# VH-VL binders against Large ribosomal subunit protein uL10m (mRpL10), part 6

Target 1, 224 residues: Large ribosomal subunit protein uL10m (mRpL10), of Drosophila melanogaster (Fruit fly) (q9vpl3)
Amino acid sequence: RGKINIQRPKAPHYERARVVAVTQPKYPELPKAKSCFKTRAERTQQQQENPYNEIIAREVRNWLDHSRLVAFFHLSSITADDIFRVRVQLHKQNLHLKSYGSKIIEQAVKNTRYEAIVPLFHSNHCIVFSPDPEKTAALLRIVRRVPQMVLLGGIVEETMLSRNQLVAYAQMPGLHAVQAQLVQTLSQAPGHLIQQLQAHQNSFVQVLDVHAKNQMNEETPKST
Below, E stands for the ipSAE of ESMFold2; O stands for the ipSAE of OpenDDE; V2 stands for 0.75 times the mean of E and O plus 0.25 times the DockQ between their complexes.

## First folded at step 1 (VH-VL)

Design a31 (framework fv_anetumab; at its last look DockQ between E and O 0.02; V2 from the best seeds 0.00; counts 0 for: pae E 8.5 > 2, placed apart)
Fold by OpenDDE, second read of step 2:
Structure a31 (fold): chain C 224 residues (1-224), chain A 119 residues (1-119), chain B 111 residues (1-111)
Amino acid sequence: as target 1 above (224 residues)
Amino acid sequence: QVELVQSGAEVKKPGESLKISCKGSGYSFSSYWIGWVRQAPGKGLEWMGIIDPSDSYTRYSPSFQGQVTISADKSISTAYLQWSSLKASDTAMYYCARGYDLPSYFDYWGQGTLVTVSS
Amino acid sequence: DIALTQPASVSGSPGQSITISCTGTSSDVGSYNLVSWYQQHPGKAPKLMIYEVSKRPSGVSNRFSGSKSGNTASLTISGLQAEDEADYYCSSYAGSNTYWVFGGGTKLTVL
């Protein structure tokens, strides 16, 4: 029975592929729910070259430069009211939700270390900024309750992280906790070493004592 | 420089309609909220509502919900406060202000528009 | 209804420090760091003095500081000057239905 290579599933037989192709429910393109709300993206695209675009771009750069936590989200069919509620919740945690047009983002990050984020801004999106990377867990907790916000990735301590990496980061003990643990571990290391050294010495002395006793017993001539 | 310029003083009779304006300059108008604040003669400040000019999203205080309409025209960087039917109790100074962030605060204020409603 | 309560009036002598309190009726003032303070001179528009409880805008004197404890926010003015005589208003997020409120205002008199 040939090992089913789960890593390279054999292309289905031509007939099966045809059936699968035909039976794939053409999910009617959900009528682009004319979200009565011009997607922020559409709003941002219509932002004509406003002489203030440079100012906004600078603002974006400032946020990026002063943030130790940056998270990128896709927004799916979220109402302005819902966004506002989320914004308030985030603000309580010193998390700042911002939304900018894709063009503004492009202008802001052009020729900077942040240029790699541009592909994330093709749709309705928002950015959450924080000066505190320890707030990553709080951020994720809040946005989990908002299904319309889909985490795309982020930047933590100047490192770009995927969605999965960001989730993993949030699950890690805080830097201070890790540092404390490290200090504790380091402080315990000498004590353990001393104990181990002492244990070895004690065992060695015991072995020597036993050996000495055995030699003394062998040297006692049976006085017949 | 950021500036909010409001329309001039109004004298009206009860039952008349009124629309006053607030024009922003020196900043991206659509990037900030506009709030309206009422101050009756000799009284304190009253938060009326806010608008996001980018999409005209509006929030009102419960006290002003249905009593006034806040709107904005981002093409001319102007916000509006309007009444369908004025009352004598609407006599007050009305300020527009730029809202920052949430808006968590109002950082720039207009000069105010005095509305007098008298029979 | 969410209300912010301020003392009607406070007074101090030049050079003294005074504190104006702003107490919320709900936990909202305590729950959110969205308290702002405004100064208003007679016949003038309000001026932002403090935002987000303790942050000071550029151009505002370092004599003005803000703090919060529980449901009470406080504005402290140190080294009181004659020019500080004005009405002061606190503002805060009201929570439910996403609106803001102002306090009743405090008249500061410099003696």
Scores: ipSAE 0.283, ipTM 0.667, lowest interface PAE 2.5, mean pLDDT 84
Fold by ESMFold2, look of step 4:
Structure a31 (fold): chain C 224 residues (1-224), chain A 119 residues (1-119), chain B 111 residues (1-111)
Amino acid sequence: as target 1 above (224 residues)
Amino acid sequence: QVELVQSGAEVKKPGESLKISCKGSGYSFSSYWIGWVRQAPGKGLEWMGIIDPSDSYTRYSPSFQGQVTISADKSISTAYLQWSSLKASDTAMYYCARGYDLPSYFDYWGQGTLVTVSS
Amino acid sequence: DIALTQPASVSGSPGQSITISCTGTSSDVGSYNLVSWYQQHPGKAPKLMIYEVSKRPSGVSNRFSGSKSGNTASLTISGLQAEDEADYYCSSYAGSNTYWVFGGGTKLTVL
């Protein structure tokens, strides 16, 4: 009579069958084939990781080549939420927080002037890259509140700086950086202006010599 | 010529408030941390907390969280340590010290402020 | 509250070398090269003697040296002098919840 018909034409079964049908064509269910592909996928994952090491190493090299500020940190245990908040703060200042495996770093700097940085990456670490060396103070101000990130040192304008040197650099006023650039520009001029400025010879001559050497290094960089 | 000069010794009764100061000179005050260290009579050094004077970011040792207030006024290059209600156990020598940076060390120390709390 | 372990006292004769130990954990002394040592004469403020494990500030005698092995840092004073008689504290960076820990202090007596 009536009960049997009610059970067969249940609306919930139709709606659930419709949902299953929509999801089924979207997802081919091959459980045994998926298990087999897991094994092949795991093997291809290993093989894919091997060729990706060269691609990632090139990425690191490109960051090093295009960054005027690079800072190296030892990274202690930190939550994903904390590191994400730090990355956001750094990004607002054009500071780019990255982590790479030590083998990838070794490959990226092999046969370069930066080969000496490899020992820094035998422990857990992170790197901050930026095209803006004037952002060093902002970098250090942000990480002062992140004790899990321990500054090891850095590179500014292709010059390796120790931890203390980088901190000192960050505390220099911007006017001194502009003044250094002006002195560097003057060091390209003939020597007659230098004669008048050398009235305070010990400090000023020393500054001009340093900037002249930096200018010659920049014109003929060792990196190629 | 870096110098940290602290306010003079204090003799107080339990329950009174107190604010002691530490004035830095000879360097860019807001570029370095100021830390506070307690030394009870005949006892060792005990870190209380630090402040970044540039924006008043502050961290406290767990033993002192909620017990004292650390503040700074960078316009006059001065850091402060405050109690709202002193206890006899607060009797100690209190030092301020400049932190080079974090992680770092304390390279210059004030002369200390002796606080005596007795009924 | 994390503390570094130092011997309560050490003693030595003038001209002798003495070593003061500072033992922490793998989470502080063992993880960071940020151990510092402070000298405190009676009635005086502490003075920084060694930073970053082994570096000396300007004005500190080369008779003072520092080192670290595993979770233990060491301050060595060579050519011991009467003026070295003082309390010595180690300090280490201690991670995200506590920036600093001090050792309990070591009283150095020059015999």
Scores: ipSAE 0.015, ipTM 0.533, lowest interface PAE 8.5, mean pLDDT 76
Fold by ESMFold2-Fast, scan of step 1:
Structure a31 (fold): chain C 224 residues (1-224), chain A 119 residues (1-119), chain B 111 residues (1-111)
Amino acid sequence: as target 1 above (224 residues)
Amino acid sequence: QVELVQSGAEVKKPGESLKISCKGSGYSFSSYWIGWVRQAPGKGLEWMGIIDPSDSYTRYSPSFQGQVTISADKSISTAYLQWSSLKASDTAMYYCARGYDLPSYFDYWGQGTLVTVSS
Amino acid sequence: DIALTQPASVSGSPGQSITISCTGTSSDVGSYNLVSWYQQHPGKAPKLMIYEVSKRPSGVSNRFSGSKSGNTASLTISGLQAEDEADYYCSSYAGSNTYWVFGGGTKLTVL
């Protein structure tokens, strides 16, 4: 119950333009070189390689270089209000949603180990950056409620992960610190890490139980 | 280099319409949000609303929804704040400010436009 | 009612450190890392000093720092100078129903 449109009137022209604009990259302002008259060769060069795109590409590289978590998404049609709500929820978790044009992404990752991501961006896309890889679980929990965002893959600690690998990583948050102390050697799938950590935990609990039982007929000395 | 320049002070009578402007320069105007903030004489700052000039998408504070209209013309890098009918209580300094892509803060502010509404 | 709570005034001497608090609720300051601080000198437009709780724009002295604990954000000014005398306002995102709110402002006096 609410207001229902029996006839579907044509949406205003600006509504369609607004939907398109929501998927278009929005870039932070960058310092501009002073305008000056260029030679014909310089003008031709600028038309082929837009200087503004290079500046934004450097910003993208900065995000990639300083983020320990990068997640790539296909983005279906979504309203500006809905995407803003998602951005706010992500920002609460120190997750930063960015949209960049495919040419800018290609320019940013060209001649780097991340060049392989370019095919992911041939259609509508967005990227989430974070300095904290333990936020992967929070990221996927938030995005699960947003059907317009489809996880394609990501980069965690400079390692490229498929969708399935990133989902598996999200299911075992906090393992990096714990496994370094409890697991001696490991080169296996993430599932083996959890099993080994659980085995160590169970062993420790058993030791505590034996210790407690041995103390049942004695009192621990205390200061008088 | 980045600058927001607002229109000059206005003296109006109750019931009159008014449209004040905020012109951005030194940056890509459509790449940033423009917000409007009100400051009554001797009072604090009040957020009024914001606009994305790329598609004219607006959001208003509940206190100002229906009281003012925010618009923008990206072809001349200018945002507007307008009233259809001014009240004496609209007397205030009005600031425009540039917001980042997520408009959680305003990094550059206009110099302010003083609007005085009196008989 | 929806404005963030700041002390009306704070004072300090040159070289000292002062802290200005900004208290909201769990649905604004407590929920989001979207707190900013603005400095306003008499007759001038506000200037951004801190954004996203603790980040400084280029050109803002490292004497200014921001933090947040629970529902309270704080602006700390170390090595207090005469030019710091101004009104300081906090602002926070307050959810999709309200969007943004400002604090009532704090007048800093440098004695």
Scores: ipSAE 0.006, ipTM 0.484, lowest interface PAE 11.2, mean pLDDT 76
ESMFold2 (binder alone), look of step 4: mean pLDDT 90; pTM 0.927
OpenDDE, look of step 4: ipSAE 0.239; ipTM 0.668

Design a32 (framework fv_anetumab)
Fold by ESMFold2-Fast, scan of step 1:
Structure a32 (fold): chain C 224 residues (1-224), chain A 119 residues (1-119), chain B 111 residues (1-111)
Amino acid sequence: as target 1 above (224 residues)
Amino acid sequence: QVELVQSGAEVKKPGESLKISCKGSGYSFSSYWIGWVRQAPGKGLEWMGIIDPSDSYTRYSPSFQGQVTISADKSISTAYLQWSSLKASDTAMYYCARQEFYSGAFDIWGQGTLVTVSS
Amino acid sequence: DIALTQPASVSGSPGQSITISCTGTSSDVGSYNLVSWYQQHPGKAPKLMIYEVSKRPSGVSNRFSGSKSGNTASLTISGLQAEDEADYYCSSYAGSNTYWVFGGGTKLTVL
């Protein structure tokens, strides 16, 4: 192979996803007049208290509300260039990588159905959003090559899924009806989901510990 | 053939508005970013900013943020650079160039638009 | 801010090799493999000669090569020809603050 192909589809930049989030139109479920009135009252209060955090928290709420796929990751130390490359690759698949402070996320999800995810963000983290749940398989293929990003769980079609449930969802055929049935089946014990998500965080810590111990007494692994 | 064709030379007075164009042909216009590069008479190249025509996302050099507006109309494969109020210091050759985003390369360049601002 | 640093002028005779340096910082040339080189003949638009530090586009002579060490990228032209007389500019990705920055340019004179 010696073909030099300079023509490629462009990928969205990290900052572009953020600009898109800010300019995202809100869904029409809220009447515009009623929504505008509520927004003005809330906006006035936010500006008086902490306008920066409130503005970003509103952005996070918009991403959560407008995404049919949300995936949560633990993020290990990674260079700015490496994470930028991952972000570019994800954007090709309409997958939007976002990083927010833990306090902003807590503020965004407080008093919502997503409040249960707050414990996931007490460590270094990032979130991937998409309006297209069919992209779950593409997401996992891309992230598999990024050892610094460890899947903790996610939300698909408004249903909270553990890491194993999200992996199972990604392996399903591309039939929407079949995927919807799987989501329903996987979420059959929703009362235990947070425990499963926290268990994956604890499992990750254990895996890191075991890996570190094994590396100390392992011979250099074969490249192939 | 892949090419970028820019609008013709402009002669303006300080305070006037101006909008110059860069039309792409021979490729998928929305698949590449368009950058604008300024070259003052006898001086070097200065990156001004870029636009993604697929959603009109823009980034500007700090030196040009607020001084110019970059826009694009993907339906006619054309990018634009505009000034609300020209200054004598805006006298320069302006190039548009197609950027392959993953490599960062500006692989195809327009012929340039000479903008002269004088009283 | 600060443009990438290039020598203002470089000279060589036909058949010789010359090298043009492009010095940045750890936040641009030192951090990224996104260095490009452009050739500009008087009165003409620039032409891409090298991208991603060392790669050549189709149609660019193999006499042109690029390299990078630390914060400095270099363009080397071997077997110098009269047609190589031009201004040469380097460019690098500069991160989220500016994205791209050009060098000050180097005038190559073929004696």
Scores: ipSAE 0.006, ipTM 0.425, lowest interface PAE 14.5, mean pLDDT 76

Design a33 (framework fv_anetumab; at its last look DockQ between E and O 0.03; V2 from the best seeds 0.00; counts 0 for: pae E 14.9 > 2, placed apart)
Fold by ESMFold2, look of step 4:
Structure a33 (fold): chain C 224 residues (1-224), chain A 119 residues (1-119), chain B 111 residues (1-111)
Amino acid sequence: as target 1 above (224 residues)
Amino acid sequence: QVELVQSGAEVKKPGESLKISCKGSGYSFSSYWIGWVRQAPGKGLEWMGIIDPSDSYTRYSPSFQGQVTISADKSISTAYLQWSSLKASDTAMYYCARLDTYYYGMDVWGQGTLVTVSS
Amino acid sequence: DIALTQPASVSGSPGQSITISCTGTSSDVGSYNLVSWYQQHPGKAPKLMIYEVSKRPSGVSNRFSGSKSGNTASLTISGLQAEDEADYYCSSYAGSNTYWVFGGGTKLTVL
């Protein structure tokens, strides 16, 4: 069901508008990944004390409703400069990098067919939204040079795809009609997609943990 | 106090070159894109192109690609629109405008630069 | 198509509500919620009145509202006043060229 009989308003950009109204300089936005490394207690307290959770959830819902491409990534530790560069590169391709708390994602997808994505947001993550499904190849090209961003899967034309299905979609020669038909054919039960995404996420975290431990044991001291 | 100030009106002859400027103040110039819009006398608005001042990434409307050059110097918070050889049909008002990074529209406009190309 | 269709002119009396249409395609207005509206008085720079289809910048009267249905966006001005007499342009993001397109403009006359 790809239509909504009543137009739903986008969430207000109140926080952006307030910043523009009250500040002379606008500083570049810092990467969201660093703010996601808080303790569990701090995350819980932060969520309880945020008066704009419903507004932010509505913004996420608007992004989901109006994006024909959504991609989910696990986000490893990344410098502020690297994540900012990636955000700018993606934005130039009409690809919008965002990060939201799991509680906000849960509110945004409640009672929708996308409710199954919530488990993906228990750990460090980011999401890329785009109205342009043909930009999937450009997205993958940009992020393949960013080892800190690990593709988990996505949504194309409102159909959930596993990592492998999304990569296959991006590689196909394409008219939009052919791509939409193939996406529908490649998609299986949504539960299978989430199970594969969870397994790949857990496996990647395990590989990163082994690599980090090996790097600590093998690290060469700085020259000075 | 966010403001875009454009260079003054120009009167030129066909075949001459021209570079007009758009200086931003009151905000982080490299954090926003600058767009250029043309308005011929008595006509509507025409989108020309954009630039990201942070790395000079530039994109043109198909109808203006190869016809003008858009550039920026972020060290002086200034964007430019340039012709190598003006035509009489280039007579128009030219606006610069600040673009929201997420395509929210052109929220701050320069006052315009009138370019007259005659004889 | 990279151009948006607007009526050439509309008119209304003070106090009335008026609606200006902006028709694009499924590749621009139909695909993106990135429609904006600009007001331009003669000899002046355009002013942003509506962004993201229906959002109003601070300082813009609440008499101005926007909506979209399918491939058509609409600007509605309620309680029409003399100072609303101006040209109005819609604009939409138009796909992978990463650029805006404008409508042809609509001249609003307050009778």
Scores: ipSAE 0.000, ipTM 0.417, lowest interface PAE 14.9, mean pLDDT 75
Fold by ESMFold2-Fast, scan of step 1:
Structure a33 (fold): chain C 224 residues (1-224), chain A 119 residues (1-119), chain B 111 residues (1-111)
Amino acid sequence: as target 1 above (224 residues)
Amino acid sequence: QVELVQSGAEVKKPGESLKISCKGSGYSFSSYWIGWVRQAPGKGLEWMGIIDPSDSYTRYSPSFQGQVTISADKSISTAYLQWSSLKASDTAMYYCARLDTYYYGMDVWGQGTLVTVSS
Amino acid sequence: DIALTQPASVSGSPGQSITISCTGTSSDVGSYNLVSWYQQHPGKAPKLMIYEVSKRPSGVSNRFSGSKSGNTASLTISGLQAEDEADYYCSSYAGSNTYWVFGGGTKLTVL
């Protein structure tokens, strides 16, 4: 018998510090004929085979596998002071705010049940992890005061939920059985969830494109 | 079913105190923020402030900070706007509105409370 | 503090399309996709028409659309009808010190 304590993932801060220490010595390439002369395609392939990326991708997979609550956010322009305050408030509730590059997330979730989330991360983003799904209400209460963080959706008990479904889950009574039943009912919607998440993501991309183009047009007449 | 009902019109003299109310029904009161909006006679809308009834978190427009107090009692699904000492310039229509913090729009409005301050 | 800038009035004929602008700064309209539009008929409470720049609440006609470019948000009303005659207000998130701010309002006249 015995019990397995795997509900809490390793702190990314400690894992990241360990990764930096391990990767400081550059991993040697396998010797190849004329290895000093690389084509553009070969250089691109070598960049994609960075050992550091695989270590961070394993960290992301560990967070996903050991967290019963995962929430995805679009992150608008926010000051370092403001994000620090949010991170502190979340940490007190056993909620862990993390940011990873899109390439690393794609590598982490490739060939897993989470592969569908990749499109959510093509713009500026962050993820909140927790081993405790009862913390969904606390998460949304904290984020209500941070308009720069926009909820896209999440995963609760291995079930993908849209923004509205996650909000509904947060408003349920504290009886775990009732919450679990709601998650099961919501998860039976046919193929709609990914389209909803992608549509929301695409709206942000469109707004960013319009903003960028407008800034160019407004600033062009005055450039000295 | 979902509605906000405000207290009735008030006629006061300068220097008097006043507390007006906004009662929510047909929804989870603590799940939404309540905003207060002022409209002087023949003028536009002015944002006064907002309250989260779940923890009484408040934020005021700079123009109204220190001029009014916003509070709420979630046990009776009611938000309040209060003045310690009224001025003639406080004559206006006052609206409360429900703010959905996930959509950031005021989707349900009270009917308004007309406050008249004159000697 | 100065409110968001809207034209005082705009007019159109039935069936036409009109646009109302709402100009702020890089610290409000330019920084956040949190622009709302409200319609107010005389003697009535305001009604939410658009939220998050371009989204419509249930029950709002698809003749109403919203957009944003830089520091300026716009409300467009197509197929103008007599019942559209009202005052229109924009509102934007203005940062953690102020939270929300309204525009000065635009009176729409349907001729």
Scores: ipSAE 0.014, ipTM 0.537, lowest interface PAE 8.0, mean pLDDT 78
Fold by OpenDDE, second read of step 2:
Structure a33 (fold): chain C 224 residues (1-224), chain A 119 residues (1-119), chain B 111 residues (1-111)
Amino acid sequence: as target 1 above (224 residues)
Amino acid sequence: QVELVQSGAEVKKPGESLKISCKGSGYSFSSYWIGWVRQAPGKGLEWMGIIDPSDSYTRYSPSFQGQVTISADKSISTAYLQWSSLKASDTAMYYCARLDTYYYGMDVWGQGTLVTVSS
Amino acid sequence: DIALTQPASVSGSPGQSITISCTGTSSDVGSYNLVSWYQQHPGKAPKLMIYEVSKRPSGVSNRFSGSKSGNTASLTISGLQAEDEADYYCSSYAGSNTYWVFGGGTKLTVL
C-alpha cells in the first residue's frame, strides 16, 4: 500500500479536479477595504488642489509677519484632546497654536525671509505664534508639560533661533531687566575705571619708591 | 457693547436641513472661541462643540459628533450651526457663547435660537 | 460618561446663605481648576457667575462665591435675594473628547 506522500498530494483525477474547481466557492474578492486612511499620497494630492490653500498660506504669512515670537514644534503621537488642552493654556498667555500642512507652509514661505523654516516641517508639526517675545518663557513652561510637543526652534524678533538658543533666550532676564542691568553696569564702570587707574598709580608709586630707595643705598659711600 | 446675536426662531420638518447663525459684535471676533450649547425644553444645558474662528479649528462633543456642523466666517464675525437632516429630537433652544480662554468661561451668550422640528 | 452631578433643587430664605454642589470625576473637576458657574433665569440665556472655581466676572455680585474641594465644586450665595431664584449650572473642562461638560442644573427657590 503505497505511502501517501502527504507532502505532494497527487493531483486529483481530472474529473474530480473539475468538480472541485466548479464547487470551490468563488468568494467574492473582498472589496479591498478602501483603507479609510487616505494614503499620505492622497492627502498630499488633495492638499495640492484645494483652492483654499492659497488663502491658508496667506494666513500663515500674516501670522509670521505679525508675530514677534514664533516657535516650531514636532508633534509626536499627540491626541486631539491633548492639543486642545495645550491650545487653551497657550491662548491664556496670548500664545496661538496653529497647525498647517507642510505644503501650505512651503507655499506660504516660498520666496520669503522665512524659507529657511521649510526643513522643519517634514512631519506632524505645530506652530505657536505670539506678538510678545516676552512670552517665550511662558511658552516653554507650558510645553514642558507636554512631552508630545518637541521644540524644534523658533523666531524671536525676526531672528531664527535653534532649540538651544530659544531655551537660552527664555532664561534671560526680560529686556527691561537687561536694560536695567546695562544701565547699572554702565553706571558702575566709571567707578571701576577710577579704581583701576588709582591702583595702577599706587603700584607705580610703590615701584618708584623702591627704586629711589635702592638708588639712595647705592650712593651711600662706604665710609672706610 | 459686546454681544452675540443669533438668528431667529426656526420651525422645520424632520429631514429638512437648517443653518442657524451667531454674529459677534463689539469685540475682535477672531480672538475668542464660539461654543454652541443645546437646551431641550425643560432640560439642562448641553455642550455641543466649539470653534476658533481664526482658523476654523473645531471640536465636537461626542454626542454631537457627526450630527451637526459648526463653522465660522470671521470676515463677517459669524458662527454657524447646521444640520443636514433634522430630527424631532433636535427641538431645542440653541445658544452660542463666547469662550474667553483667559477666563475659561463662556462670558457672553447669544439670546438663543429656538428650533422646533415637528411633523 | 463624564458627568457633573448637582442637586436637583435647593431652597433658602431671603438673607440666608445657600450652597450648591457640583461633583465630578477625578478627570474633570478634580483635575482641572476650570469650573464655571452659570445662572439662568426662565426664558433667558445663561449668565457666567463664576469662572476658574472662584473668580467672579465684572458685574457679578460679591454674594456669589465659588470653591472646590477634591472633586466637588461649590457655589455659595450669601444674603439670598428673590432675584437669585434661577437655575444654576456648573461646568468644567472634562477632557476625554468631551472638552466641556455641564452639570444637570440646580433649581434655586427663594422662599
Scores: ipSAE 0.493, ipTM 0.750, lowest interface PAE 1.4, mean pLDDT 85
ESMFold2 (binder alone), look of step 4: mean pLDDT 92; pTM 0.936
OpenDDE, look of step 4: ipSAE 0.022; ipTM 0.576

